# Ledger of designs, part 31: VH-VL binders against b7kms5

Target 1, 80 residues: b7kms5
Amino acid sequence: DTFETVRNTIRIESEVDESLRQLCHEERITKETWLEAAYLYLCEKPEELAQVIQLAQERLSQRKAIADYKRAKTMQERFL

## First folded at step 1 (VH-VL)

Design zd10 (framework fv_pozelimab)
Fold by ESMFold2-Fast, scan of step 1:
Structure zd10 (fold): chain C 80 residues (1-80), chain A 121 residues (1-121), chain B 107 residues (1-107)
Amino acid sequence: as target 1 above (80 residues)
Amino acid sequence: QVQLQESGPGLVKPSETLSLTCTVSGGSISGYFWTWIRQPPGKGLEWIGYIYYTGRTNYNPSLKSRATISVDTSKNQFSLKLSSVTAADTAVYYCARDFEGYDELSTFQHWGQGTLVTVSS
Amino acid sequence: AIQMTQSPSSLSASVGDRVTITCRASQGIGNDLGWYQQKPGKAPKLLIYAASTLQSGVPSRFAGRGSGTDFTLTISSLQPEDFATYYCLQHYNYPRTFGQGTKVEIK
């Protein structure tokens, strides 16, 4: 057998999802094809890819900081 | 499998600062709480404090004024500084990985081997 | 801080004996209690967590019971490698506190 596609469940920020859904609706494309196109485009543009990775790292750091705070606060509240 | 190893001077003079480092291998420091525990010779165990990998700390009130725990994620290490030491601070010092949250039903599973620190002139 | 009191402070026993160690918390801690074994010159080793759950790799002769304030560690048939000091730990509240330890010595 050959696997030509994969199924993924991706969780993104609600505000970003709403904006992306609007873009896809207006342009008559799907989220999956937009994701594929964006990635393929950036793979051929190293400087732009680096900028996108930097933004992704910043967003991940923000999510981790919030998760860290919640985890530490939950643990502290349990014991205090 | 995660391993912890303490390092630092075995002898500290009274009034000086005791400084110890714990090196973590076999796993990442990220996502966990890390702790220091000590044991004076012939006595029981005393919890010193913890640090979360983001730098947040909590200390035993009896040591809070003298203890500082810090973390260096790039070196996969965390450290203890205890100021103004006296003979009462003579102990074996252990580092350990703390409780992981409500879905983990265990406490200190992973310990370093311990390092003896003697406070004397 | 929550005070943890162990009983007895020490005991002497023979191989094959049933040994019971008690730990009492100064206030209710639910099931947030662990038992640790420490041999001379070694770091403590986790035996039991959540008051009664045996840690992987720990022999079934070790058993923990209790909830709230009163807890018990039982060794059903003492082996030569079981001669050690045993500590209870509450992780219900900060600061985390250990019992003073129970030394199990060979007769």
Scores: ipSAE 0.000, ipTM 0.584, lowest interface PAE 21.2, mean pLDDT 85

Design zd2 (framework fv_pozelimab)
Fold by ESMFold2-Fast, scan of step 1:
Structure zd2 (fold): chain C 80 residues (1-80), chain A 120 residues (1-120), chain B 107 residues (1-107)
Amino acid sequence: as target 1 above (80 residues)
Amino acid sequence: QVQLQESGPGLVKPSETLSLTCTVSGGSISGYFWTWIRQPPGKGLEWIGYIYYTGRTNYNPSLKSRATISVDTSKNQFSLKLSSVTAADTAVYYCAREGIDYGDLWFDPWGQGTLVTVSS
Amino acid sequence: AIQMTQSPSSLSASVGDRVTITCRASQGIGNDLGWYQQKPGKAPKLLIYAASTLQSGVPSRFAGRGSGTDFTLTISSLQPEDFATYYCLQHYNYPRTFGQGTKVEIK
């Protein structure tokens, strides 16, 4: 009948966002419903879920490394 | 701080089911992955499986046919049942939390471990 | 399953020595490797996660390096409390797998 929802603000890479926006426009869906559908679908597909989790871990590791590098560079410029 | 404590019988007969409970204190069981690990006397560590607080599980393929992990969020506990035990299942059993931070993973904290002996 | 191989299986060392333990994965695991210390009769203790990140409260003489398939744990200036068995563990894929352990014994 009705769904309880939560509001999230999510930051994703601009290139990925642009591609997802095109997909949503062409298929007449929203980012919110795509995210929900993708998660629910992958929970039914263990092999595919494992691959997606691996990709997510790799992407997150890259983001963390870049953030760590930027922090170190700022500290070096400020104090060294 | 979060602490884990294993409990269960120290002696199980061959062919019976081994049942252990891990009690979590100092923090909520919600939001984390909880794992069981065992160590036969004088041998190395073997991962058994995990449970997410929602009930989602994953098991070591070598134990999947016999292992069941469950969680009770109201009691802040999670449990392991291992069926059809043999002498090869004699080990110290540990529970641990799998921590996560920005994709980094680790096991901490750990329970103190409980020795389970399978004997005729 | 990802196989984790440690070398050596055991070593003898004296207080003050530099000790290096190696862990090799059968496939690339990025930096998803942890090092754990276990003393007789005790649960394993987290030393290092993400291959090189030192756990809070762990002495700086412990250092982890490596990525992909080859990893090392180094203990500079070994202390009496460091005689223990050390395990590597991969967090890259399920099932989680440990190395067979490296026992660091007093000479």
Scores: ipSAE 0.000, ipTM 0.619, lowest interface PAE 16.3, mean pLDDT 87

Design zd3 (framework fv_pozelimab)
Fold by ESMFold2-Fast, scan of step 1:
Structure zd3 (fold): chain C 80 residues (1-80), chain A 122 residues (1-122), chain B 107 residues (1-107)
Amino acid sequence: as target 1 above (80 residues)
Amino acid sequence: QVQLQESGPGLVKPSETLSLTCTVSGGSISGYFWTWIRQPPGKGLEWIGYIYYTGRTNYNPSLKSRATISVDTSKNQFSLKLSSVTAADTAVYYCARGDFYESSGLDAFDIWGQGTLVTVSS
Amino acid sequence: AIQMTQSPSSLSASVGDRVTITCRASQGIGNDLGWYQQKPGKAPKLLIYAASTLQSGVPSRFAGRGSGTDFTLTISSLQPEDFATYYCLQHYNYPRTFGQGTKVEIK
C-alpha cells in the first residue's frame, strides 16, 4: 500500500560488496533494506553522518585515482 | 544480450591455413577486446591473441608467426587465420570478449562462443 | 611468460563437501586473476574476476581469495552441477596464460 519504490543501480568495490553480501545472507536481509535502514539511522545521528560523509569523500578520491591508473594501463595495451 | 558464434571449416589439411570467423550479435563490437582461445581435445586452454576493435593486435609468442586476427566492424565480426597447420593445431577454437568490469577496469573473458572443433588431418 | 600452476590436477568429492583449489603465479600479478568453470562439451564460464569478485549470476558458494602469487577458489558446499574443470587465468601481462586445470569429480 504505502511503499512506492524506485530502481537504481550502484557500483561498489568488490571487497565491500562481498562483506555486505555475507552480512545480508547471515542476517536474512537485502542490500536494499540495509541501505534504507543505514541511511535513516544516520539521518538521526548528525555526528555519525558527518563521519560517514568524510569516509565517502575519501573513498571517492581513491576510486578516481584507481580509475586513472586503470585507464593508463588500458591505453598501454591498446597501443600495442 | 551479446552472443558470439564461431564459424569455419571443421577439417583442414596439414600445411594449409585454418580460417575462422566470430559473429557478434546483440551488441556493438566497438570498445572491446576480441580474443581467440583454443583447447586441444582432453587438454587445457591456450590463449591465441586479441584484437581491439581499432585493429590493434597482440599474439601469444608461440603462435605469432602463424596467427593473424582481423576485425570488420561493419559486419560485426572478427576472424582468425592460422597458417601452416599441423596435427598439433587440432583443437576446439573459442572466440571471446574481453572487457573492463565497472570502474575497476580489469580485463576478463565474460562472453564466449560455443566453440568449433577444427581437425587437422589429411 | 607468466606460468600458472594449479593444484591439485584432479579431485573427487561428495555433494556437500568444501572444495579448495589453488593457483600459483610464477611472478606477482596483483589481483589480475580470473576463475573459469568448464563443463564437459561446453565453453568456459567466468566465475570470478579481480581475484575475489563474483560474476553476476554465479552462486554464492563460490569464493576467490588471494593476491600477488597465491590464489584459491573455494566451493563451500559442492553441488552435482559443480562437476567441471576449473581454470585460473592471469590478466596481468601478455601473453594471457591459463593454469592447466583442476578436474572436480563427484563421487
Scores: ipSAE 0.000, ipTM 0.585, lowest interface PAE 17.5, mean pLDDT 85

Design zd4 (framework fv_pozelimab)
Fold by ESMFold2-Fast, scan of step 1:
Structure zd4 (fold): chain C 80 residues (1-80), chain A 122 residues (1-122), chain B 107 residues (1-107)
Amino acid sequence: as target 1 above (80 residues)
Amino acid sequence: QVQLQESGPGLVKPSETLSLTCTVSGGSISGYFWTWIRQPPGKGLEWIGYIYYTGRTNYNPSLKSRATISVDTSKNQFSLKLSSVTAADTAVYYCARDEYLFGDSEYYMDVWGQGTLVTVSS
Amino acid sequence: AIQMTQSPSSLSASVGDRVTITCRASQGIGNDLGWYQQKPGKAPKLLIYAASTLQSGVPSRFAGRGSGTDFTLTISSLQPEDFATYYCLQHYNYPRTFGQGTKVEIK
């Protein structure tokens, strides 16, 4: 490899990972290079970048709501 | 841990359809690509095609007009049908798990069935 | 389709020998190359993926090198169980294509 790289660990939804994995497999690219390309492409397109950020904020809000629900349910089950 | 086993008739008549099934045990068929490979007696290996557990397929162009791969996730099986067979289709047929790991170049077939000989003869 | 050519097609060797097998792709394939071992009457077994990464459980005497178009599999000290046919396989583009195989035989 000619580039200095950093290792990151990220968690994404299973369905999204499976779809991305299939795309990468069929196109002969890696998740790393897809992520780099997507970010670089969007940085040159401010209006599209704003749309992606909006979607990301919505997805984060949904994950938080689900996590809060699961935590509350566990507390009810454990402590009556 | 995960094991694959091919099954189907060992003898097929010319012009008929060759039909094979691969049974997956010790693991789920979901989340993986599943592939068929063949090897004529005394010759090298030829990739036939794959199926993703959702049903999406890709075929070797040399076989695309005759080959159909299908998957049955409820039975943990996937199958190959090859139509209009000739003596040139006589081969050992292998099924394999086709693994793709995210990374620089992490593509491989890690689990293989033992193979089943199919002879095309009258 | 990408053509994979192995050299030699066959070789004779003795236990303890260093064996080198080469594989050439008709176009650049990066590191998208695997090496498989096939013993008579058996299914192929994965030895190396990503050109140089040894599969878990495979003895360290096996080593893969190369990138782009030229690749090499080396067995540093041949053991009796290593007499087999070896295949390279490119994963860069569909259809996936194998080399014709290199048979390693007893001298």
Scores: ipSAE 0.007, ipTM 0.669, lowest interface PAE 9.3, mean pLDDT 87

Design zd5 (framework fv_pozelimab)
Fold by ESMFold2-Fast, scan of step 1:
Structure zd5 (fold): chain C 80 residues (1-80), chain A 121 residues (1-121), chain B 107 residues (1-107)
Amino acid sequence: as target 1 above (80 residues)
Amino acid sequence: QVQLQESGPGLVKPSETLSLTCTVSGGSISGYFWTWIRQPPGKGLEWIGYIYYTGRTNYNPSLKSRATISVDTSKNQFSLKLSSVTAADTAVYYCARVEDWSGYDLPFDYWGQGTLVTVSS
Amino acid sequence: AIQMTQSPSSLSASVGDRVTITCRASQGIGNDLGWYQQKPGKAPKLLIYAASTLQSGVPSRFAGRGSGTDFTLTISSLQPEDFATYYCLQHYNYPRTFGQGTKVEIK
């Protein structure tokens, strides 16, 4: 098959990005190849994949809670 | 604007394979998860499994050994096969759409009308 | 699997009443809960997602609240078209699991 790539733009936390940038610089790899390797590795390790998914779900829930809080606070301030 | 339509035989014999297709219109199948849900007459809803448009699947453990979901992006369709059926598999089968995992998770936003499948000799 | 328990199983109400339906998860699910309405012979319809976010086109009399394990759906002034069965669904983890349903009947 022809080798193809897709361009993705993702939004991640600044501290996580800084840590990933340092790791990639020290190991001489790119963020895109790290993402590909991490996913492929985890697909071979079902128990580890489950743990990573759980962490991802927890982080997403945290982001939703923060967004909900900010929305409620903005509404309160606008009507006061 | 997006519409889903289930199709397939309404009668399946015990021990045979139930086969259903969901046709998507008014939008592309690409970029979304697609799911099957069933409802036995007079009872509640049970999730069967999903497929991402790239072919990745996940199944309800209670059905995993018998269920297979596949997708055909060129036809804008996805399908369910459920093997070794019994009378307990008699239900209305629905297909539905889900947002992709990278976005804000929306449950099942568009549903087909449902199709009754009766398992009987 | 996460078990979803709805209460009550059924209730009788009159047009104009405030109706509250409860859904409880066997473990924490954050805000990953949806509410669906099903009328006889029809497919379920999404009303609310992310516990409290109203789906486009759904009347404002429907409101969802809660987080973690305890959730409620409130219909502030029941209309004739609201007599239906309501289901909650957790979309926190796989397998996705529904509550058993709450039937809202005319008194």
Scores: ipSAE 0.000, ipTM 0.610, lowest interface PAE 13.2, mean pLDDT 86

Design zd6 (framework fv_pozelimab)
Fold by ESMFold2-Fast, scan of step 1:
Structure zd6 (fold): chain C 80 residues (1-80), chain A 121 residues (1-121), chain B 107 residues (1-107)
Amino acid sequence: as target 1 above (80 residues)
Amino acid sequence: QVQLQESGPGLVKPSETLSLTCTVSGGSISGYFWTWIRQPPGKGLEWIGYIYYTGRTNYNPSLKSRATISVDTSKNQFSLKLSSVTAADTAVYYCARDTDILEGYSYFDLWGQGTLVTVSS
Amino acid sequence: AIQMTQSPSSLSASVGDRVTITCRASQGIGNDLGWYQQKPGKAPKLLIYAASTLQSGVPSRFAGRGSGTDFTLTISSLQPEDFATYYCLQHYNYPRTFGQGTKVEIK
């Protein structure tokens, strides 16, 4: 018997990746098992899950704002 | 392939700061944890601390107040400073690569040759 | 900090002998143990990681066993180049801690 798994590629902020890599190194776990455990734990904690979703929505909004700013700056530098 | 080499003054006076550099050649310093270990003459090994290539550190609590590890990715080097040294700090100092595997295990797979630091007046 | 204790502190052996070195952790460390070989005047060299996994290029006469708190390193047929000091190191928690070393010397 084998676990059924899928392979995902994700892009996360450098600062978060550094912190997560250090946590995994110190705690002797992998990024995939940390992600699985965190999600499963939060699914049993609806109030905490809602807080995490709110943070995720805020981070997504910040990424969009930064992307918009970078595109505007590139246009100004190239076509002005 | 990848090699590590320690360099430093060899002799340091009591109360001064010991400064050592580890040069990484044949491969990139980026993406790895890098560690310092020491060994007093005739004694065992003691872990000092590590640095991730981005600058994040972790230190042995016994040395945390005196030890500083830094990294310079442009020179492919990382360094140890140990302040307020005494005769007890006389040791061979090694740098090493701290390597992780997928199952969450780690190990020190590459070591420098070591450099002897004597603390004496 | 996790304390690592090796036994014996030293042993005398002849070429061809079977040598066993033990390492005990003061608390459970799973399989997060490495064995390192150090020859006089040289840096330590990784032999085994994850308690039982042989590092590439290390001769098959070296074998590691154990989990939790009790670990062994066995050299099935000692060769002249194996006379050295052997250290265990727990990679389970920070700070990393070494055993005091076991010196394997010629009889």
Scores: ipSAE 0.007, ipTM 0.695, lowest interface PAE 9.7, mean pLDDT 88

Design zd7 (framework fv_pozelimab)
Fold by ESMFold2-Fast, scan of step 1:
Structure zd7 (fold): chain C 80 residues (1-80), chain A 122 residues (1-122), chain B 107 residues (1-107)
Amino acid sequence: as target 1 above (80 residues)
Amino acid sequence: QVQLQESGPGLVKPSETLSLTCTVSGGSISGYFWTWIRQPPGKGLEWIGYIYYTGRTNYNPSLKSRATISVDTSKNQFSLKLSSVTAADTAVYYCARSYEDFLGDTYGMDVWGQGTLVTVSS
Amino acid sequence: AIQMTQSPSSLSASVGDRVTITCRASQGIGNDLGWYQQKPGKAPKLLIYAASTLQSGVPSRFAGRGSGTDFTLTISSLQPEDFATYYCLQHYNYPRTFGQGTKVEIK
């Protein structure tokens, strides 16, 4: 079978990554195939997809807060 | 301020292993990605690979069969070994620090060593 | 691997000029792009990360724009210390790849 694939770099919170690695190791699957399967499964379940999107939006808000903190920290390091 | 310094032999014989160490001073190695980059004389920059302070590595596929990056957090150092060198490996080698947050956003390679020229010659 | 193509390969400019350098990715990379300045005999210096965010200590005359495949670095009023080679770098995909560089020379 011929599939066209795209190579992506994705960095995940270390605790989430550790949990996902354990799941993949135990179930004999890869992160890539888990991601594909999860997305495809959720696309068939609109209410569950909406809940996942809400969680993603909350995590994105946290990312923005962390980014703001890092910018402030970077400015402080100008003095050092 | 955080400073990086490359060290290792400036001359390596063809077919042997190029070995370089980067010493990190003025800051912790923890929480950062540590990268090797090279630049052949008169040419552009080539990314070799990185190591996260926990030991996770990623390599340029063109060099993966020959390159090994390791980290020693107790010595505040990380190292590059490149086996089976040829004249094509002659370059200035740089070490650099970068940061990525947990969602993959990068804050660039903000600190670089001065670079060390490695010549592959008999 | 993602190819990064810079344009032009070189340009000549005078102090006070507005200089624009472009960088094109062979695939979409979001905003995962950095700009680096290298002076002869020196290590590269980070100017911009995440396509548009200025690194601490970098003069405001440097600005990065773009997302996806097309990116620009603009120097609004070129200063004598800005004559250098500029590189873009994508960090969206492994391996990380640099553009070939754009040399900004004195006219």
Scores: ipSAE 0.000, ipTM 0.605, lowest interface PAE 15.5, mean pLDDT 85

Design zd8 (framework fv_pozelimab)
Fold by ESMFold2-Fast, scan of step 1:
Structure zd8 (fold): chain C 80 residues (1-80), chain A 120 residues (1-120), chain B 107 residues (1-107)
Amino acid sequence: as target 1 above (80 residues)
Amino acid sequence: QVQLQESGPGLVKPSETLSLTCTVSGGSISGYFWTWIRQPPGKGLEWIGYIYYTGRTNYNPSLKSRATISVDTSKNQFSLKLSSVTAADTAVYYCAREDLYGWESDFDYWGQGTLVTVSS
Amino acid sequence: AIQMTQSPSSLSASVGDRVTITCRASQGIGNDLGWYQQKPGKAPKLLIYAASTLQSGVPSRFAGRGSGTDFTLTISSLQPEDFATYYCLQHYNYPRTFGQGTKVEIK
């Protein structure tokens, strides 16, 4: 009957969120069902899954670098 | 506060391209869907398409091959080009804003409309 | 595309009358329906969104009801400024589609 679900809170880049929100509005689906469908689809496509994981790793590394830069800049401005 | 104003030629020759611009004032174009709607004289309303401020578009399938909507966020404007026009394209053209609130939406602000006549 | 059918296409009424306009969708659209008023020579104006929510500044004599496929707009006591053409619009799917309009005329 009804699927058992869990509630998650995630933070994604605002431009990505806006694009995904627009897609979900156009197709009349939710972010949660899009996420479920995308993951399930990719699990059946090993080569595509590997490409997505690589992109995810790159984006995570970029976020880390940006966070580190901002932190360093703040310390420079505060403790000149 | 937000106001929309259509502008462009009122007469277009058959087979040419109809070109209209909507100027938005009193608010930012960013964060909203911007749409074109038309109304032939004495008839009902027909949705043409939209553009999101990021440049993503969606068109009425009946007009998709001829319609192009573009946005210029620096000028707070968005535009419609409709190619290969015929007498059937004679209509009042409106621009409007589509505001989203969850799954629901509405066309909350409209321009006054501009009549475009297709005639030789 | 979702087809929206309005009835009647026109009606004649007097000031003070109760007026009801109906709108039917060719498929379920939840509450994703708006009602718009258009006076001659003017752009349409939003009256009601989400099937039943009155837009700010719109008189309380306007009321929307319905969900799924069947919707109504009621004007409980028609005023002189209410003589206009009314359109329903589905906001469920793209392309957006309007009903063909209902003209409310002076009797």
Scores: ipSAE 0.000, ipTM 0.629, lowest interface PAE 13.4, mean pLDDT 87

Design zd9 (framework fv_pozelimab)
Fold by ESMFold2-Fast, scan of step 1:
Structure zd9 (fold): chain C 80 residues (1-80), chain A 121 residues (1-121), chain B 107 residues (1-107)
Amino acid sequence: as target 1 above (80 residues)
Amino acid sequence: QVQLQESGPGLVKPSETLSLTCTVSGGSISGYFWTWIRQPPGKGLEWIGYIYYTGRTNYNPSLKSRATISVDTSKNQFSLKLSSVTAADTAVYYCARYDSELFGDIPFDYWGQGTLVTVSS
Amino acid sequence: AIQMTQSPSSLSASVGDRVTITCRASQGIGNDLGWYQQKPGKAPKLLIYAASTLQSGVPSRFAGRGSGTDFTLTISSLQPEDFATYYCLQHYNYPRTFGQGTKVEIK
């Protein structure tokens, strides 16, 4: 490798992955380099970074709420 | 695989600065949050603060005015400085990893063995 | 700061016993709760994260449950190596805060 890299496995929504895959195919880039570029760009744009962080927090809260709901439902069903 | 090791003086005089270093081996510092946690003898655990490998920090408000955490990715090390120490700062100091890059958060999944710092004249 | 309260502060148990300890958060933390085991003179060891997910290498007799404000750690059949102090941790908000600890002692 030209760069020192780390391997990460991340899970994202299927529709987001498909859209990103098409973008990467059309522009001839990889998901890894797009993610690196997006982060580096946003670090230079404080207002845009704040908006992205807010969206990320909203998406994380939604996923945690879904996980909490599923856990509560499983516990309820198990003891009925 | 990943191991953390604290180092620094075991005795610090009141009003001086406590300085500790954590050396990370068996893995890269990159991509993780690195944390200091302390435990006074016979007491519970208190989170001091973290540093992300890029240099971003966050501190426990109770210690923010005195604590500074820094990272040296080339040496695979991060460090804590705590100024103006008193007897209340006597504790075992631990370094630990916080992993938020995996699926969800795995908080404080690897710890150093701890180093006792005694503040006395 | 989010206060974490454990109960009991200590308990005495025998090998083979089912042990349950409770952790209560002063506000909702979702499932952002971890459990740690600490033996005298040693660093804490992560047992459970995300309230109920067992860390790799941790025996299946340890189980975490709960969400929101009320959480439990259960040891289904206590072993000699389980006599230790147990801490809960919330990682929902900064500063990160631990419970005061529950000491599990041999009867």
Scores: ipSAE 0.000, ipTM 0.622, lowest interface PAE 15.8, mean pLDDT 88

Design ze1 (framework fv_pozelimab)
Fold by ESMFold2-Fast, scan of step 1:
Structure ze1 (fold): chain C 80 residues (1-80), chain A 121 residues (1-121), chain B 107 residues (1-107)
Amino acid sequence: as target 1 above (80 residues)
Amino acid sequence: QVQLQESGPGLVKPSETLSLTCTVSGYSISSGYWTWIRQPPGKGLEWIGYIYHSGSTNYNPSLKSRATISVDTSKNQFSLKLSSVTAADTAVYYCARVLGYDFWSGTFDYWGQGTLVTVSS
Amino acid sequence: AIQMTQSPSSLSASVGDRVTITCRASQGIRSYLGWYQQKPGKAPKLLIYAASSLQSGVPSRFAGRGSGTDFTLTISSLQPEDFATYYCLQYYDYPITFGQGTKVEIK
């Protein structure tokens, strides 16, 4: 009868978080329900889901590049 | 599902160049970092280097003078060339994916099955 | 380069045993440590990342602990499929380095 939920911690870009917070405030919904609704909607639309997955892969790649740059810079400052 | 498959000759003569290719399926090679690791028979693991789809590379200093990693985005493949091989380069060679999160940036989550390369005359 | 030293190099155990493997880094690596399992003739499989985070699909009997220089992998109740060689890996600094491996053998 009641929904069973799990607590997750996620890290997202500040600009994205600010935009999402604004949207949730204006539409009177929560980040949790937005995430659930977005995923459920996209699961019914294979072509749109594929595009979102592509964007997610690109964003993940960007975060990895930034992390590698920062690590390499730390290595350089320590050994070079 | 992400899958990686190594291919290349099983036997290379001393002083020649070893050439291996990794074919990636189920994931775009332009979305992450890709690495080569090797393991001599009965020995431990040695990291060779990585590549990003832009061509940016980082190599183990022990192999940097001989190793070249390249990427072919159109074929969803990346390759390793190791020049001037000796018997010490006999090993199983693995290709693998590097995770994209900051906290996981150096770990390897999906591996190919490995390909044995024997260096002998 | 950061040297990773595992102990013991090998151990013998029985099904149901609690097994602990240690890994020591020659300098501080924070929590940038992973554990891999390798069975004969197979590629290594990621078990633990970030010193203590269990990889998806890995049984909960595997647990990683530690930070800085001293790390442990514990298998709380050894199963037949757990007889393998285990490697630690640091990814704090390049070059990425592995421990020499710990072989877990049947008594």
Scores: ipSAE 0.000, ipTM 0.589, lowest interface PAE 17.8, mean pLDDT 84

